# VH-VL binders against GTPase-activating protein BEM2/IPL2 (BEM2), part 27

Target 1, 199 residues: GTPase-activating protein BEM2/IPL2 (BEM2), of Saccharomyces cerevisiae (p39960r1967to2165)
Amino acid sequence: VPLEDVCERENTLIPTIVVKLLEEIELRGLDEVGLYRIPGSIGSINALKNAFDEEGATDNSFTLEDDRWFEVNAIAGCFKMYLRELPDSLFSHAMVNDFTDLAIKYKAHAMVNEEYKRMMNELLQKLPTCYYQTLKRIVFHLNKVHQHVVNNKMDASNLAIVFSMSFINQEDLANSMGSRLGAVQTILQDFIKNPNDYF
Below, E stands for the ipSAE of ESMFold2; O stands for the ipSAE of OpenDDE; V2 stands for 0.75 times the mean of E and O plus 0.25 times the DockQ between their complexes.

## First folded at step 16 (VH-VL; framework fv_disitamab)

Design s4 (from r4 with heavy chain N57K, light chain S31N S53N Q55E S56T; at its last look DockQ between E and O 0.11; V2 from the best seeds 0.00; counts 0 for: pae E 4.3 > 2, placed apart)
Fold by ESMFold2, look of step 16:
Structure s4 (fold): chain C 199 residues (1-199), chain A 118 residues (1-118), chain B 105 residues (1-105)
Amino acid sequence: as target 1 above (199 residues)
Amino acid sequence: EVQLVQSGAEVKKPGATVKISCKVSGYTFTDYYIHWVQQAPGKGLEWMGRINPDSGKTYYNQKFKDKATITADKSTDTAYMELSSLRSEDTAVYFCARGDYEDWFDPWGQGTLVTVSS
Amino acid sequence: DIQMTQSPSSVSASVGDRVTITCKASQDIDNYVAWYQQKPGKAPKLLIYDASNLETGVPSRFSGSGSGTDFTLTISSLQPEDFATYYCQQYWSYTFGGGTKVEIK
């Protein structure tokens, strides 16, 4: 399901599943060693996803405060899986090349940092509102994870690497010789380190 | 003991379809991905795709997205890969393999040779 | 996609030789690398996971190292049963190296 359709159906700016998963990770997962890097088991992730699809739709009091959801890495894995299964990544199919081309030029020293930030901000303002707001929520979440690096061992660089596959679809990955994935990593690392420069 | 047992070798003509089975035992079928890997004669390994047997959701190597269809039957603990519109270049050994989330493959099935000849 | 460049493509070696096989990823993939051994007519067998962890039952003469983009598999003293083809694999998008055939001299 496209992100805009979910937000329209829910009358929200950010998908409810994203908010609930991130809030739970922020509540009890920020100090988990290797958060987002150490995977949960697929069995646990499947169970959580199925519960969200069935119980969340039929029980307005549904919560992640349940013995079934004791594994914070399963919650983190479910979030990563949700992002990977979006039909259109948060950079959008229409704009992913614009974002990554800009980062490739920056990495090649074809522009200074101030120009890069200005142009990146221009691109961000062109995203549909739900893409922008969801991306903003995620970036500030990952910045919060980064701030807990002493305990969780996941700094902005590590998080950018781990999340890069969540921001590129199969076609874009297959059609790039890896340069687009590296560009996504560069973008995410800067967002996570410096969220107020962009959001 | 964890085992992945594949169906036997197949000889097919160009244009035909083949469906390879991969029957699982020794673990909970829906707790792991099933992956498929092609090895053409004298060549290396190439990943074709995977399935989450619980949801039925698939993820394909773009090279194979129009060639292969991966399915799973939870009632028989069996994954399948169907190859359509076979051509001589599809002659290969096809492996299934088990993998957890963001993990390596272990164990592998024994492989199924598909030969496409006129 | 993430390219895994494996070298050498083949090596001719004697029993007792030290064999080193390298694999280079086109992007930083942390330690998401496995190494497999494959003998003719057989399925690949897992040797190393997470770049350096030896799978249970694999002889200690096998070792793996590396992180980021550069990875190695080392056989410290080649044995007759080690003549095989070896593959690296990254498991973010599941690409394999081209393979290294270790042949008897």
Scores: ipSAE 0.313, ipTM 0.753, lowest interface PAE 4.3, mean pLDDT 88
Fold by OpenDDE, look of step 16:
Structure s4 (fold): chain C 199 residues (1-199), chain A 118 residues (1-118), chain B 105 residues (1-105)
Amino acid sequence: as target 1 above (199 residues)
Amino acid sequence: EVQLVQSGAEVKKPGATVKISCKVSGYTFTDYYIHWVQQAPGKGLEWMGRINPDSGKTYYNQKFKDKATITADKSTDTAYMELSSLRSEDTAVYFCARGDYEDWFDPWGQGTLVTVSS
Amino acid sequence: DIQMTQSPSSVSASVGDRVTITCKASQDIDNYVAWYQQKPGKAPKLLIYDASNLETGVPSRFSGSGSGTDFTLTISSLQPEDFATYYCQQYWSYTFGGGTKVEIK
C-alpha cells in the first residue's frame, strides 16, 4: 500500500506503525550494540509483522511489549522490512532520481556544499507531505541512534549503509546502478549527521 | 568448539516431573536462543519452545505450554526444561539446540531420553 | 501455524543414485527453510540453511532449492554415509516436515 494511502486512511502525517516502532526502539534499543546491523530473529520479526497486519497498529490491543518479539532487534528488523516493502522510495518514485543525481553531482565536486544544501532543501520541499514528514521522523530517529554510537557502535556512516537498501523500493533497486546506491548512502549520512540543516 | 551437552536418560512414573539440563560451551551463552525439540520413538521432530538466556523470556509451542517449563541459568551456562504430569505419551528423546538471529538450529545437544512407564 | 508437508516419507535408493526430497509450506515463507540429516541414535545435523545455502563442511553433493512454498533437497550421488532420515524446517514458526527416511535398496 502506498504511503499516501496509509496516511490518508489513518488520517496521519506518518504511518502509525512507523511511529510505534521507532518509539519503542528509542525506548529500549538506542544502546543496543549493532542496532539495525545485527538482524533480529526471523520468527520474531514475522510474528510481529503478522500481529501488525492482523490487529492493526491503531488498535490498543496491539503492543510492542510481547515475549515473541521482546528483543529490540526484532522490532528494528521489522522496521527495516517495512521500509523495504513500501512500494515507493521515501524520496518518492518520481523524485528519487533527482535526489540521487544531486548527490552524485556533489560527490563529483561539481558544486559547493552550500549549493548542495540549498538544492537538497528545494527537493525536500517538493515532497508530498506524508513523504516529507515520514522521512523527517526517520532521519531524526537515526540521528538519535548515531548520538548513542559509544554504546551501539552505529555511526551515521554505518547507518547510512544499512538503510541505503531500505530507502529504495525493489523496482528502483533492480534498476539502480551502484553509483545511485552510493548516492543514497551519501544523502542519508548527511541527513543523519545534520538533520537540522535539511529539516 | 561449540557444544551443547544434555543430562542423562530419565525413567519416571506417570504423574511425575522431570527436569533435564543443557550445558553450553564454546560461545557466549546469552548471545543465542536455546530451543527444545521433542522426538517420540520412531517419530519426527517437533518444536517445543525457546528461551532467551539473557532476558529469561520464553516462547512456547501451544501444544507444550502446559507441559514444559524452560529456564536458563547464566551463571552456569545451562538451560533447563521441566516436564510435568508425565504420561506415557511424553516418552521421547528431547533435544536442546542453539538458534537466534540465525534461526536454523546449530548445533544440537546429544538428546535426553525420558521414559514414562508404570 | 505453518504446516510443512514433506515427501516422500521414505525412499529406497542405491549408492550413486540421485535422491530428491520435497517440502511444501502451507503459506509463503520466502527462503526461511533449513534441512537436517539425522542418523539413528544421533542428533540432527544442519545441512542447508535459507533454502539453498550449504552449511560449512557439508559435501557438495547436497543442495537445496526453492522459495515461497515449494522446497527441495537433492543428493546428486548418494553415498553410503547418506543413508539417514532428513527433515525440512521452516523457521518462521519452527515447524518441521514429517521426515524422509533414505534406505538402502
Scores: ipSAE 0.228, ipTM 0.731, lowest interface PAE 1.9, mean pLDDT 91
ESMFold2 (binder alone), look of step 16: mean pLDDT 94; pTM 0.953

Design s5 (from r4 with light chain S93L; at its last look DockQ between E and O 0.81; V2 from the best seeds 0.00; counts 0 for: pae E 4.4 > 2)
Fold by OpenDDE, look of step 16:
Structure s5 (fold): chain C 199 residues (1-199), chain A 118 residues (1-118), chain B 105 residues (1-105)
Amino acid sequence: as target 1 above (199 residues)
Amino acid sequence: EVQLVQSGAEVKKPGATVKISCKVSGYTFTDYYIHWVQQAPGKGLEWMGRINPDSGNTYYNQKFKDKATITADKSTDTAYMELSSLRSEDTAVYFCARGDYEDWFDPWGQGTLVTVSS
Amino acid sequence: DIQMTQSPSSVSASVGDRVTITCKASQDIDSYVAWYQQKPGKAPKLLIYDASSLQSGVPSRFSGSGSGTDFTLTISSLQPEDFATYYCQQYWLYTFGGGTKVEIK
């Protein structure tokens, strides 16, 4: 289901599942060694997803206070899988190439940092509201994870690598050149390190 | 013991369709992905796609997106791969394999030979 | 897509030899790499996962190393049962290397 449809159905700016998963990870997972690098089991992820689909989509009473979710990696894995299964990139299908082109140009030293930030901000402002808000929430979450690098050993670079494939849809991944995947990593790394420069 | 048992060899004419099966045992079917891999005669391994048996969600190699259809039946613990519009180039051994989230393949099925000849 | 360039495509060796096989990824894939052994008419068998973790039951003469883009499978002392084809794989997008056939010299 497209992100916009989910938000519309829920009357939210960010999917409820994203909010709940990230809040739980922030509550008990920020210091987990290898957070997001170490994936959860499909069995646990499926169980969590099913539980949310049954209770969480229509009723805000769903909680992640369940012994079945003891392993935070199951929650983290569920979040990554959710992003990967989105039909559109969080940069939107229409704009993902604009974002990556900009990053590629910047990496080629064809523009200065201030110009890159300016142009990136312009692209972000063109995103649909639900994409912008969801992306912002995720970036700030990953920044928090990055701040706990002493314990979890996951810095902005590691996180950018881990999440690079979750920020483009499956079709884009299949058709993407290595340079575009690298560009996504560059974008995410900068966002994670300096979220206030972009959001 | 965890086992993946595939259906037997198939011989088909060009243009035909074939559906091969992969039955699992020794673990909960919905706890792992099922992957499919192609190996042409004398050639290397090529990943075709995977399915989450619980949700039915699939992910395909772009090369095989119009060739292969992967499905799963939770009631029989069996995954399927259908190959359509068969050509001689589709002659190969096809493997199913178990995989966890963002993880390696283990174990593998014994393979199914599909021969396409006029 | 992510490419896995495996080398060499074939190697002739004798029992007792040290054999090294390499795979280069087209981009940083951390340690999401596995190595498989395949014998004629058989399914691939997992040897190494997470680039350097030895699968249970696999002889200690097999080892894996590497992170990022460069990965290596090493057989410290080749045994008669080790003549086979070996494949690397990254399991983000599940790309395999081209394979390396280890043959008897």
Scores: ipSAE 0.709, ipTM 0.884, lowest interface PAE 0.7, mean pLDDT 93
Fold by ESMFold2, look of step 16:
Structure s5 (fold): chain C 199 residues (1-199), chain A 118 residues (1-118), chain B 105 residues (1-105)
Amino acid sequence: as target 1 above (199 residues)
Amino acid sequence: EVQLVQSGAEVKKPGATVKISCKVSGYTFTDYYIHWVQQAPGKGLEWMGRINPDSGNTYYNQKFKDKATITADKSTDTAYMELSSLRSEDTAVYFCARGDYEDWFDPWGQGTLVTVSS
Amino acid sequence: DIQMTQSPSSVSASVGDRVTITCKASQDIDSYVAWYQQKPGKAPKLLIYDASSLQSGVPSRFSGSGSGTDFTLTISSLQPEDFATYYCQQYWLYTFGGGTKVEIK
């Protein structure tokens, strides 16, 4: 289901599933060693995903504090899976090449950092509101995870690597030339380290 | 003991379709992905796609997206891969393999040789 | 796409030799790397996961190392049953290296 359709149906700027998953990770997972790097079991992830599809849409009392989802890595895995399953990634199909081309030029020293940040902000402002707000919520979440690196061992570089394939779908990656996944890593690392420069 | 048992070798003509089965035992079928891997004669391993047997959701290597269809039958604990519009270059051994989320493959099925000849 | 460049393509070696096989990823993949052994007519078997973790039942002469983009599989002292083809795999997009055939000298 497209992100815009979810946000329209819920009358929200950020999908409810994203908010609930991130809030639970922020509540009890920020100090988990290897958060987002260590995979949860697919059985636990399946159970959680099915519960959201069946219970979260129709039951306002549904929470992630239920004993069924004790494993924080399953919650993290469910979030990563949700992002990968979006038909259109958070950079959008229309704009993912614009984002990654900009980062490729920057990595190749074809522009200075100040120009890169200005142009990146221009691209972000062109995103539909729900894409921008969801991306913003995620980036500030990952910044919080980064700030707990002493305990969880996941800094901005590690998180950028782990999340890179969640921000470019299989079709866009297959149609790309060169290192677009590496470009996504560069973008995400900068967002996670310096969220206030962009959001 | 966890086992993945594949259907037997197939000989097909160009343009035909083949459906390979992969029956699992020794674990809960819906708790792991089933992956499919091609190995052309004398060549290396190439990942084709995977299925989540619980949801039926699939993820394909773009090279095989129009060639392969991966399905699962929860009532028989069996995954399937159908290859359509067979060509001689589709001659290969096809493996199924079990993998958890973002994990390696263990164990593998024994492989199924598909030969496509005029 | 993430390429896995495996080298060498083949190694001619004797029992007792040390063999080192390398894989280079086109992008930083942390330690999401596995190594497999395959004998002719057989399915691959898992040797190493998470770049350096030895699978249960695999002899200690096998070891893996590396992180980021550069990974190695080492066989410290070849045994007769080790003559096979070896593959690295990154398991984000499930790309395999081209394989390394370890042959009898």
Scores: ipSAE 0.305, ipTM 0.748, lowest interface PAE 4.4, mean pLDDT 87
ESMFold2 (binder alone), look of step 16: mean pLDDT 93; pTM 0.947

Design s6 (from r4 with light chain Y32W; at its last look DockQ between E and O 0.77; V2 from the best seeds 0.00; counts 0 for: pae O 6.4 > 2)
Fold by OpenDDE, look of step 16:
Structure s6 (fold): chain C 199 residues (1-199), chain A 118 residues (1-118), chain B 105 residues (1-105)
Amino acid sequence: as target 1 above (199 residues)
Amino acid sequence: EVQLVQSGAEVKKPGATVKISCKVSGYTFTDYYIHWVQQAPGKGLEWMGRINPDSGNTYYNQKFKDKATITADKSTDTAYMELSSLRSEDTAVYFCARGDYEDWFDPWGQGTLVTVSS
Amino acid sequence: DIQMTQSPSSVSASVGDRVTITCKASQDIDSWVAWYQQKPGKAPKLLIYDASSLQSGVPSRFSGSGSGTDFTLTISSLQPEDFATYYCQQYWSYTFGGGTKVEIK
């Protein structure tokens, strides 16, 4: 289901499942060694996903305080899977190439940092509201994870690598060139390090 | 013991379709991905696609997106791959393999030879 | 997509020899690399995962190293049963290397 349809159905700016997963990870997972790098079992991840689908993410009665989700990596894995299974890129299918083109140009040193930030902000402002808000929430979450690097050993670079393929849909991933994937990593790394420069 | 057992060799005419099966045992079918890999005669391994047996969600190599259709039947612990519009170039051994989320392939099925000949 | 360039394509060696196979990724993939062994008429067998972790039951003469873009599989002392074809794989998008056939000299 497209991100916009989910947000419309739930009458939210961010999917409820994203909010709940990230809140739980922030609660008990920020200091987990290798957070997002260490995969959870697909069985646990699927079980968690099914629980959300059955009970309804919009029901506040659903909690992640369950022995079935003892391993925070299962929650983290569920979040990554959720992003990868989205039909649209978080940069939007229509704009993902604009974002990566900008990053590629910047990496080629064809523009100064201030110009890059300005142009990136212009692109971000063109995103639909649900895409912008969801992206923002995720970036600030990853920034928090980065801040706990002493314990979890996951800096902005590591996180950018891990999430680079989760920020584009499977169709785009299958058709993506290596240079564009690298561009996504560059974008995410900068966002994670300096979220206030972009959001 | 964890095992993936594939269906037997197939001989098909050009333009035909073939459906290969991969039955699993020794573990919970829905706890792992099933991947499919092509190996042409005397050539290397090429990843084709995968399925989450629990959700039915699939991911394909773009090279095979119009060639292969991957499905799973939870009631029989069996994954399937259908190849359509067969050509001589599709002659190969096809493997299924178990994989965790963002993880390696282990174990593998024994492979299924598909021969396309006029 | 992520490309995996494997080298060499073939190597002739004798029993007891040290054999080294390399894979280069087109971009930084951290340690998400596995190595497989395949013998004629058989399915591939997992040897190494996460670039350097030895799979259970695999002899200690096999080892993996590397991170980022450059990865290496090493057989410290080649045994008769080790003559086979080896493949690297990245499991972000599951691309395999071209393979390396280890043959008897």
Scores: ipSAE 0.022, ipTM 0.598, lowest interface PAE 6.4, mean pLDDT 89
Fold by ESMFold2, look of step 16:
Structure s6 (fold): chain C 199 residues (1-199), chain A 118 residues (1-118), chain B 105 residues (1-105)
Amino acid sequence: as target 1 above (199 residues)
Amino acid sequence: EVQLVQSGAEVKKPGATVKISCKVSGYTFTDYYIHWVQQAPGKGLEWMGRINPDSGNTYYNQKFKDKATITADKSTDTAYMELSSLRSEDTAVYFCARGDYEDWFDPWGQGTLVTVSS
Amino acid sequence: DIQMTQSPSSVSASVGDRVTITCKASQDIDSWVAWYQQKPGKAPKLLIYDASSLQSGVPSRFSGSGSGTDFTLTISSLQPEDFATYYCQQYWSYTFGGGTKVEIK
């Protein structure tokens, strides 16, 4: 289901499943060694996803503190799977090339850092509200994970690599000349290190 | 013993359809993805797509999205791949393989040879 | 998509030789690489996962190394049963290298 349709259906700015998954990871998972790198089991991820579908993603009484959801890596895996299953990436189909072209120009030394940040902020302001707010929530979450690197061993560079596949659709990846995934990694690393510069 | 057992070889004419089965045993069918891989004669391996047998969700290599349809039947612990509008270049061995989330493939089915000839 | 460039395409070697096969990824994929062995008429068999982890039951003469973009499979002392084709795989979006056929010299 498109992100916009989920937010409209729920009357929210960020999908409820995203908020609940990230809150649980922030509560008990920030010091997990290899968070987001070590995969969870598909059986546990399926059980978690089915619980959201059956008990309602919009049910405010639903919590991940239940004994069924003990494995932090399954919660992290469910979040990554949710992002990969979105029909449109969080940069949106309409704007993903604008974001990545900007990063490619910056990497090629075609602009200075201050121009890059200004133009990136302009692109972010053009995103639909639910895309912007969901992206913002995720970036600040990943910044928190980065801040716990002493224990979890996952810095901004590692997180950008791991999440790059979650921010580009299969169709866009297959049609890429190869440089767009690297551009996504560059964008994410900067967002994670410097979230207040953008959000 | 974990096993993926595929249906037997098929000989088809151009334009036909074939449906290959992959029956699993020795583990809980819904706990792993089932992937499909093509190997044309004398060529390398090419990933075609995968299915989450619990949800039925599929994810395809763009090259095969209009050629292959991957399904799963939880009541028989069997995954299927249907190939439509067969052409001679579809002649290949087709493997199913088991994979966990963000993982490699282990084990593989024995392969099913599909030969398309006039 | 993520390209896996495998080299060489073939190796002619004798029993006891050290054989090295490389794969280069088109971008940083951390350690998410597997290596498979395939004998004619058979399914691929997993040898190495996570770039360097040896699968259970695989002889210790097989080893994997690398991270980021450059990965290597090494057979320290080639045995008669090792004559086969070897494939690397990245498992973020599931692309394979072109394969390396190891043949008897």
Scores: ipSAE 0.341, ipTM 0.773, lowest interface PAE 4.1, mean pLDDT 88
ESMFold2 (binder alone), look of step 16: mean pLDDT 93; pTM 0.952

## First folded at step 18 (VH-VL; framework fv_disitamab)

Design u1 (from s2 with light chain W92Y; at its last look DockQ between E and O 0.03; V2 from the best seeds 0.00; counts 0 for: pae O 9.1 > 2, placed apart)
Fold by OpenDDE, look of step 18:
Structure u1 (fold): chain C 199 residues (1-199), chain A 118 residues (1-118), chain B 105 residues (1-105)
Amino acid sequence: as target 1 above (199 residues)
Amino acid sequence: EVQLVQSGAEVKKPGATVKISCKVSGYTFTDYYIHWVQQAPGKGLEWMGRINPDSGNTYYNQKFKDKATITADKSTDTAYMELSSLRSEDTAVYFCARGDYEDWFDPWGQGTLVTVSS
Amino acid sequence: DIQMTQSPSSVSASVGDRVTITCKASYDIDSYVAWYQQKPGKAPKLLIYDASSLQSGVPSRFSGSGSGTDFTLTISSLQPEDFATYYCQQYYSYTFGGGTKVEIK
């Protein structure tokens, strides 16, 4: 289901499931060694996914306090899975190339850092509201994870690696033979390190 | 050409410390992780840890967290691994390797043999 | 910790043989698996990444397959230069398999 449809249905700016998963991870997972890198139990991840698919994330009966997914890595894994199952990049299918082109240009030293930030911000402002808000929420979450690197050993670059494929759909990835993926990784790394420079 | 060149073989006594270097060339040092891998004689590969040369952040295999200290010098494009309190069991070839964003290791250094003997 | 169980530990084969090496992960690791070749006294060499992507310069007789927990490296027709030890690796936490020595029959 497209992100916009979910948000419209729920009358939210961010999917409820994203909010709940990230809040839970922030509550008890920020110091987990290898957070998002170490996969959770496939059984637990699937159980969690099935639970919110069947019960709905907005239903009060759905809870993240369940023995079936007591391990935070299961929750984290479910979140990654959720993002991978989105039909479009969080940069939007229409704009993902604009984002990556900008990053590639910046890496080629064709512009100064301040100009890059400005232009990146302009691109972000062109995103649909639900994409912008969801992306922002995720980036700030990952920044929090990054801040706990002493304990969890997951720095911004590591997190960018883990999530890069979730921020570009298979079609977009195929179009650039991986060059776009590298750019996405660069973008995410910068976002995660300095979210306030962009959002 | 991308190359990782490691320092030469070391012979140490038990209890000693050794520091191995891995100098990179052919690419931007800070754009990739540097990983370290241990291989005991006649044994398999075992990941020890990695460093982000840009941030200096490290991540260790729990088995080696008290054995190895990984550092990086951006000014010389060189990564280091220090092994402390050496024992005979630490006798091995140690490899550095470049880790791309895709996380696999390529290329590898030529390896450094560390021999610990009385 | 993620365990990578590699099998067999050794295989005797002849030139032209099909060789199959398997790695089983203790967790679902998607396609985050690489395969390496190592010859005696040399550093490992990357063959396959992301479970099935052939590294540039690697002969096409090498192939990788699998996702989730089960992964396979295949040499379709073993050549003299292929006698070596092979390792799988998952790069969630960078665990290697135990290795498979491919030796002459």
Scores: ipSAE 0.008, ipTM 0.532, lowest interface PAE 9.1, mean pLDDT 89
Fold by ESMFold2, look of step 18:
Structure u1 (fold): chain C 199 residues (1-199), chain A 118 residues (1-118), chain B 105 residues (1-105)
Amino acid sequence: as target 1 above (199 residues)
Amino acid sequence: EVQLVQSGAEVKKPGATVKISCKVSGYTFTDYYIHWVQQAPGKGLEWMGRINPDSGNTYYNQKFKDKATITADKSTDTAYMELSSLRSEDTAVYFCARGDYEDWFDPWGQGTLVTVSS
Amino acid sequence: DIQMTQSPSSVSASVGDRVTITCKASYDIDSYVAWYQQKPGKAPKLLIYDASSLQSGVPSRFSGSGSGTDFTLTISSLQPEDFATYYCQQYYSYTFGGGTKVEIK
């Protein structure tokens, strides 16, 4: 389901599932060693996702504090799976090449950092509101994870590696010899380290 | 004992369709992905795609997106891969394999030889 | 996609030799690497997962090392049953190296 359809249906700026998953990770998962790198099992992720699809949409009191959800890695895996299953990534189909082309140019040292940040901010302002707000929520979440690196061992670089595949479609992945994937990594690393420069 | 048992060898003419089965036993079918891998004669391994048997969600190598269709039947614990519009270059051994989320493959099916010739 | 460049493509070796096989990723894949052994007419067999973890039942002469982009499979003392083709695999997006055929010299 497209992100804007979810937000319209829920009358929200950020999908409810995203908010609930990130809140639980922020509550009890920020110090988990290898958070987002160590995958949960597909069986646990399936069970959690099915609970959201069958119980969460019906009952507003649905909570992740249930004893079925002991493993923070299943919650993290469910969130990563949600992003990967979006038909349109959070850079949007219309703009993903604009984002990645800018980062490729910056990586090639064809522009200074100040100009890169200015142009990146211009691109962010063109995103639909639900894309921007959801991206903002995620980036500040990942910044919090980064701030806990002493315990969780997941700095901004590690997080950018893990999440880059959630922001590139499969066609661009297949047709890029790592160039666009590396561009997404560069964008995400900078967002995670410096969220207030962009959001 | 975990086993993935594939359907037998197939000989097809160009333009035909083939459907290979992969029947699973010894574990809960919906707790793991099923992956498909092509090995052309004398060549290496090439990943084709995977399915989450619980949701039916698929993820394909772009090379095979228009060639392969991967499905799963939870009632028979069987995954399938259908190859369409067969050409001689589709002659290969096709393996199914089990894998957890973002994990390696273990175990593998025995392989199914598909031969495309006129 | 993430390219896995495996070398050498073949090795001629004698029983008792130490054999090393390398695999280089085009993207930092941390430890998301597996190594497989494949004998002619057979399915691949898992040897190493998570870059360095030995699968149950695999002899201790096999070892894996590396992280990030550079990975190595080592056979410390080659045995007659080890003549096979070996593949590395990254499992973020499931690409394989080109394979290394280990042959009798």
Scores: ipSAE 0.350, ipTM 0.767, lowest interface PAE 4.2, mean pLDDT 88
ESMFold2 (binder alone), look of step 18: mean pLDDT 94; pTM 0.954

